# VH-VL binders against 7-cyano-7-deazaguanine synthase (queC): the designs that were tried, part 16

Target 1, 227 residues: 7-cyano-7-deazaguanine synthase (queC), of Persephonella marina (c0qst3)
Amino acid sequence: MKQSSSIIILVSGGMDSAALLWLAKKEFDKVYAVSFDYGQKHRVELDFAKKLTEEAGVEEHFIAEVPHLKGIKGSALTDRSVEIPSEEYPEGPPVTTVPMRNLNFLSIAASFADIYEIENIGIGVHSVDSPYPDCRAEFVSAAEAAINASSVMVAKKKNRITVYTPFLGMTKTDVLRIGLELGVPYEKTYSCYRGTIPPCGECATCRQRIEAFRSVGLEDPWFKKER

## First folded at step 4 (VH-VL)

Design s46 (from u2, 13 letters changed; framework fv_ucenprubart)
Fold by ESMFold2-Fast, scan of step 4:
Structure s46 (fold): chain C 227 residues (1-227), chain A 124 residues (1-124), chain B 108 residues (1-108)
Amino acid sequence: as target 1 above (227 residues)
Amino acid sequence: QVQLVQSGAEVKKPGASVKVSCKASGYTFTDDYYMAWVRQAPGQGLEWMGLINPSGGSTWYAQKFQGRVTMTRDTSTSTVYMELSSLRSEDTAVYYCARGPYYDSSGYLPFDYWGQGTLVTVSS
Amino acid sequence: EIVLTQSPDFQSVTPKEKVTITCQASQSIGSYLLWYQQKPDQSPKLLIKYASQSFSGVPSRFSGSGSGTDFTLTINSLEAEDAATYYCQQSYDWPPLTFGGGTKVEIK
């Protein structure tokens, strides 16, 4: 049954945020979306985010620019001099790490939530062993506390803002199973770190999604050999 | 300067296979560039067949050619190959290779340089 | 697959006149639309990338515009050397990559 409330979803164009968007449409009365332009090499991801939100039928889709993250030195996602690795994530923060990316994203989403009086902010973080510090349960809890301490809506309405993380502790395969049950159009999702069309199939995010589809007995729509 | 040089014209009988080559020069063959194959039948438009990433050898083909086309590369000679089997008269066309940069500041930018084309005639 | 429909199929134009060629996509493709020029017995040449960005060395009389489903290639003042067939191409959703049917431009 749908909740009598509203949510704003962080939509990247990738598999996890797409599953979250479809779940939110089932669970909430009003669904908003926000996507971020931070100078990422996979800029094409924003076009897929737009397609997904149009198909889902959100109330409004916001595109927020994060100019101070553009060209950040040392991150393979934003520094053009650093090659995107073809291996799985190494131990510790990987070279694709963008400093405090999710903190910046959640604070921007919280601003929209406060202005539009939205009670929930959805983020598609999953897996307890994420190498990214800003994808962990401890971070989510601290961010939610900071948002509630600074919200004008919360002060006036006395209603708490919840950071909605339904996939926390799940594997990418678990999230994919949920999305398949919901009817997510995975052929319209994209998250290759290299920003190529077709996706490269060799970066960490491509390998993760290929493996997730393989784990449920399916082939990734981007890499189907036949039909 | 970037150049793509293709092999010469071929005449084949129906049912045969043809293998067309495309030699790249003037850039690093295995860096940031796909190589695509596009054909054009006489008096007709452009038809995409597929592409290869020379770096890893990964390939993507149009459904119409699936099972008949194979794209390969040789990194030591900076050459890509397109082999088309079970030829029929409808396969008579000029076959082009084309370089597609897959990364820059504005995103994906395909087919900035093209080979001279290879005429494949299927007759008799 | 995404189908690209070009119009007109053929156009005969007086020198120095403005030429407009349209390309319509069967679904929204953002700005992932390219324009190519192909002169008789020659390979295609890239003119415009990302709907509106001129490729290096392309004369300023060529410009592209549009987004989503409707795109236009404009030749502001046609010159004799511009007699060619022009093709649009999408790179938004593939495989397959798809081309428009082409527009042949001749000088009167």
Scores: ipSAE 0.000, ipTM 0.425, lowest interface PAE 18.1, mean pLDDT 80

Design s47 (from u2 with heavy chain H108Y T109W, light chain S32Y S93E; framework fv_ucenprubart)
Fold by ESMFold2-Fast, scan of step 4:
Structure s47 (fold): chain C 227 residues (1-227), chain A 124 residues (1-124), chain B 108 residues (1-108)
Amino acid sequence: as target 1 above (227 residues)
Amino acid sequence: QVQLVQSGAEVKKPGASVKVSCKASGYTFTSSYYMAWVRQAPGQGLEWMGLINPSGGSTWYAQKFQGRVTMTRDTSTSTVYMELSSLRSEDTAVYYCARGLYDSSGYYWPFDYWGQGTLVTVSS
Amino acid sequence: EIVLTQSPDFQSVTPKEKVTITCQASQSIGSYLLWYQQKPDQSPKLLIKYASQSFSGVPSRFSGSGSGTDFTLTINSLEAEDAATYYCQQSYELPPYTFGGGTKVEIK
């Protein structure tokens, strides 16, 4: 559709941001990517983000450090004293919650958007009932308002920055269907919270992606049986 | 205390398949460790073949071996297996299993312990 | 793919002399380099991780240095039991984990 000339996509290396990246390549003239180093246990995710952005052919891929989130206590994603659970979470928010993670990410992406005069910021949030407060529609709307109130580019050019969230209200299965149609190389995506190579297959994110593939009649590329 | 014990030497004809085992002991087999397979042809260097995560059974194979290699595990016996099909004379080598770990720093995955090696000879 | 080039490929050294082995990467790999020792008819043993950190039980005469593209393994005073082939390995990129071609060290 080419709604706007440029977008910067938050790319984690996982399934949802990969689908978003491929969709953005179809819909926008220029696609930039930013990935975040916040001390996450699944640090190899950054290597997959790099390979995905090279495959997609983005204008530039930025790696931004978020040092104040490194070693954050109480989150299984960053606190190495807290084990990554091997089963689905019965209660939320989960122990893998990193406080204000997406708020930090969007504000950093907005800085790049302002500097490079990019009019859209894409984030792959997909459920309005997410257990993570910073993945909900209310949060996205508030963040977009704050970004536009703060932007030098917006003040000069009088053009708004839009937070692009095409997957809001969709299930992970719905997002996977879109990505498969777009030709996303899912064998190059990585979702394991434990950060192991190959993925562990037992953490919540591994279980979710395995189930998403099964729901569309496919095996997760990481776990497929050899011919 | 960590030990990796491999199955014994094999002699195979071209076109056959070979299945090598590696039994782990002295640590939790399904923890944060993975198992790699590395081969070494006579008088040659080390060549990585692939990895398996014993926890969920996920695998990553080197491009050269894709379609010919299969790695599996049995959690009840703490054993990993590497099966190589369509054997050629060039597959004559010592095959090693090696334990890797996700380092606490997130930066390194050393092969810290190795099995004793299994000689596979392919001849007619 | 990251290519690792080791030099020299062979070295015959007098006991007690200092030995240096070089490993060069085709691109920057930070400090994500390991060194292994392999004696004849034995499996490889890990010596050095993170370019410069000794693995437990490794004699203090072994040390590693370097970052980026240039790495060195040093044996400060060669002992008879050090006769072996030494290999570097990168862990910067996800698999395949590539190895150098090896350096064979013999006692004169």
Scores: ipSAE 0.005, ipTM 0.519, lowest interface PAE 10.9, mean pLDDT 81

Design s48 (from u2 with heavy chain S32D L101I D103E H108T T109Y, light chain S31T S32Y S91A Y92D L94W; framework fv_ucenprubart)
Fold by ESMFold2-Fast, scan of step 4:
Structure s48 (fold): chain C 227 residues (1-227), chain A 124 residues (1-124), chain B 108 residues (1-108)
Amino acid sequence: as target 1 above (227 residues)
Amino acid sequence: QVQLVQSGAEVKKPGASVKVSCKASGYTFTSDYYMAWVRQAPGQGLEWMGLINPSGGSTWYAQKFQGRVTMTRDTSTSTVYMELSSLRSEDTAVYYCARGIYESSGYTYPFDYWGQGTLVTVSS
Amino acid sequence: EIVLTQSPDFQSVTPKEKVTITCQASQSIGTYLLWYQQKPDQSPKLLIKYASQSFSGVPSRFSGSGSGTDFTLTINSLEAEDAATYYCQQADSWPPYTFGGGTKVEIK
């Protein structure tokens, strides 16, 4: 059943991190959350991250600002001159890629883990064939090694820090099935890249979540009014 | 210059359906703009009915109209349609189309340009 | 559902006087509130977006303020052409796009 250790979960407000948060609440004694404000166009997702962590009942929810990422041009998520595509992922990293985003996020989460003596950092990466380089198994392994090599907690001969990636190698549909079994309130999750209310229904994340729900015989709560 | 031109006034009997058109010009119809339909009964305020994305055709309807409103578009003519079925006398109103701006700096769609309105009268 | 309550529902004002219209939301909506002007037999026109940002071409006498649940539209010096009904609209909650009941401003 529950592990005696603690974990800090990277919570975006989206479906995958919500499933991870609910799984962590089942598997760990103490669950913390961290969410990131990096100037993303879909900042409403951050508001949903706050609602999700409140509902889950975490020990503490940290909001970390990443201001240097706000000045980066060329990414559709942060650069107003770059349009958010209505397509699924193209060949190679898409224009929605924020350089080293997950590396920045994991390093910040690792700082919290080190300070609060938390033994696990949870991140909701799921597909081994992800178009984003910082969502792959190789990246996770390298990041975990770097975190442990630089940790004050580990240097003092305390427990090592583990990057917890239970969904690695799963499809979005697999993750959704787990979340539904755990009772995740998906009506409180949001992942539209455009940041619109209502969500656009056309960006890669909207299309993926609509299809994931359809694959399990359900309608996405955001699009329940659509046929 | 942005223009939204709507079809002419309609008189319908209870139980009938009405289909109102809204032709857009002066901007890229399938860009990051959405089209809303808002109605106004005589002497009353504004009531939002729904939203359509002209690019993909996705629609979102106000719960009150779910099941009897249908919004569609024709990208070749830059036209949005709103069809309301099972008409009742309380559906008598001016029906407006309005363009919604998507702005990456905000979470809302300001309705920046409106059509001239289409009066739909439902009477016996 | 988010309800927007406008006050007053009617105001008769002498030209050049200051007009203040309030809009109160039943729940916090941040700054996601818009103001529209509708003259008799005309379509609504956008005046203010995101509580305080003027839409292009709108005269400087119009300004908006507020956040959370309390919002205000101000016309600093009323002109004859400002006789109209003013509506607030929220776009924060799903389903969004609720309008206030309107405030009719007439010249005294």
Scores: ipSAE 0.012, ipTM 0.543, lowest interface PAE 8.4, mean pLDDT 82

Design s49 (from u2 with heavy chain S31D S105E, light chain G30D S32Y; framework fv_ucenprubart)
Fold by ESMFold2-Fast, scan of step 4:
Structure s49 (fold): chain C 227 residues (1-227), chain A 124 residues (1-124), chain B 108 residues (1-108)
Amino acid sequence: as target 1 above (227 residues)
Amino acid sequence: QVQLVQSGAEVKKPGASVKVSCKASGYTFTDSYYMAWVRQAPGQGLEWMGLINPSGGSTWYAQKFQGRVTMTRDTSTSTVYMELSSLRSEDTAVYYCARGLYDSEGYHTPFDYWGQGTLVTVSS
Amino acid sequence: EIVLTQSPDFQSVTPKEKVTITCQASQSIDSYLLWYQQKPDQSPKLLIKYASQSFSGVPSRFSGSGSGTDFTLTINSLEAEDAATYYCQQSYSLPPYTFGGGTKVEIK
């Protein structure tokens, strides 16, 4: 049953935000989407985000630029001189870390929520395997508090904005099971950090998604052997 | 520097098969690169045939060639192969291999280096 | 399948003139368009990637522009060595990648 409310979903084009988008379409009356251009090497995910939001039938899909994050030195996702590693399950903050990325993203999404009077902001964080500080429950709680303290909508109407994180505490496999039940078109999702078409199959995100599909007895649509 | 060296010209009869090779050097063959095959009939434009990932061996073929084309690689010799079966006169073309680049900008793969081409002539 | 319509088919121009070649996609491909140069009896060479970014070693007189469905390759001041056939290619959708029909540029 759908709620009598609105939500804006942060959509990357990847598996987790796709599952979140389909869940939101089931649970909310109006679903909006926002995707971010921050100069990431896997910028091609923006194209997949557009295909996913068209398929889901959102009210509007916003593309927001984050220019100060473009070309950030030291992050493999934005620094042209740093190679994307091929390792699985990196320890600590990996070289793919972009400083305060989700904080920037949530603040931009909150601006859209405030302008369009949207009561919920959805982000597909799942904390079990995250080495990133801005993917944890403590961060989400602090961000929600800051958003509500600064919201014009909240000040005028006294309705709080909720950061919706239904996958917090779940594994990627748990999220995939939910998405499969919801009918997510995973052949339209993209996770490769290298930004290649076809996906490289070697970076941490490619390996994680391949393993998630195998753990539920399926093959990743990108890597079917008869493709 | 990067080089793609292809096998020599072939003359085949209709119904035969041809196997063209492309040997890569000057970079790590199984690194962050793909290899495409593109053909060009005499006096005509470029036609994409397919793509192979040398690392895992995964392939993608244009529907027009599905069932007739097979792309393989040998990682020990840094060589990609393209085999086309059931040849017809319309298959007369120069066949190129081309390296599919991905770089620091995260966009879709451009083909940055090309082999010299292999002329395949199908005649009776 | 994304179809690329390239125009003109042929262009004969005087040295130092500006040359413009157009490529139109049957659907939006954002900025995922490439330009190649092919001289007679040679393999294609990459000139422009991502619609507007020059490949390493390409002379500054070559530039690309456009987004969505309409793209242009410009040679700001034609040199003798630029006589070639030019092709656009989309890298938005796989399979297949597709090429335009080509534009032959020759010097008067």
Scores: ipSAE 0.000, ipTM 0.413, lowest interface PAE 17.4, mean pLDDT 79

Design s5 (framework fv_ucenprubart)
Fold by ESMFold2-Fast, scan of step 4:
Structure s5 (fold): chain C 227 residues (1-227), chain A 123 residues (1-123), chain B 108 residues (1-108)
Amino acid sequence: as target 1 above (227 residues)
Amino acid sequence: QVQLVQSGAEVKKPGASVKVSCKASGYTFTSSYYMAWVRQAPGQGLEWMGLINPSGGSTWYAQKFQGRVTMTRDTSTSTVYMELSSLRSEDTAVYYCARGLYDSSGYHAFDYWGQGTLVTVSS
Amino acid sequence: EIVLTQSPDFQSVTPKEKVTITCQASQSIGSSLLWYQQKPDQSPKLLIKYASQSFSGVPSRFSGSGSGTDFTLTINSLEAEDAATYYCQQSYSLPPYTFGGGTKVEIK
């Protein structure tokens, strides 16, 4: 149990944020959630985020719009003219990169934390497998410093805001093992970048998800033979 | 080419249950489409009841109907069912099934609708 | 839940005239708004998706516009067959999908 009793979790509807949400419910007295609408092609993920937060029993679930990210050109996640690739690119940030996405998300979550006097912000980043610069330990440390330098709550109460990143340094498979132990309903999580129902099974996120389940000796609930 | 064909009109007494069917054809039933149920009381507007994913059978119900409605599907016959229990006179309505299109822009739309099933609840 | 308010609730219009129907959402829904046409004793038919994209086979006289909380359906030149009730619907999030109260359009 953490000494601070409240946290706001960034919930996407995907596997990693679901594991984080269930972990937060075990470790904190009050759990809030925020999800982001940034014009992503897989906005059906927001529907799963709503279901997950209802099942977890959060205090409040906020949906925050990020309209300046909706028209970004060149990112396969937000630019409808750019195809979602079927293969992962092994080096550098992939074409699905949305510039400064997690920085925008953390700053918005920090505003909620300041208003609602919440002392922890949870984000499901894991640096070992991530090609994205805003998913790394260096970024998290810098963001936390900026949040604390800017916070009215911190200035008044002298208590820091902690960016809670329990999965930093873990693989997606490690995170899945933790989530399975916690009883996460993975059949209610959704990760497909294409946003199709059923999931496409071919985009980078679908492939990572399928492989993570295979690595623990299970089949992804979306792709079981008798689904 | 896409068709949704619903079962025929039903007359029920208060307290009974009704099960309405919707048979889909002209597309892959378990593909990139949801099926919704929407009702319309005489002279009133449209009211969403719930949604089913035919592929996995996952369901989402409007809070008003939670505990009284059950949506199921049979993949071998490409048919979705909506069962409403503990019927009251205010449940008298035309019940529609509608296919939820999900396309590459990431938005849903109910693009094809069944012909409707009139359920009358009277004593 | 997201509430959709349509106006006007009734409109009587001369053929060939322009019809404008508005739909206001209780919170921002981006462009996740749809328009349906329902003729008497018939099922609803999809007209417009994503606020402004015409569904296949819909006459060009129908157009949609707007984003955020304010949306408009326009029928540029009303035809006799357009006498119907028009409904907006939000698809912003899964539960609950909600419909506006409807706008009945009659020919004079």
Scores: ipSAE 0.006, ipTM 0.447, lowest interface PAE 13.5, mean pLDDT 81

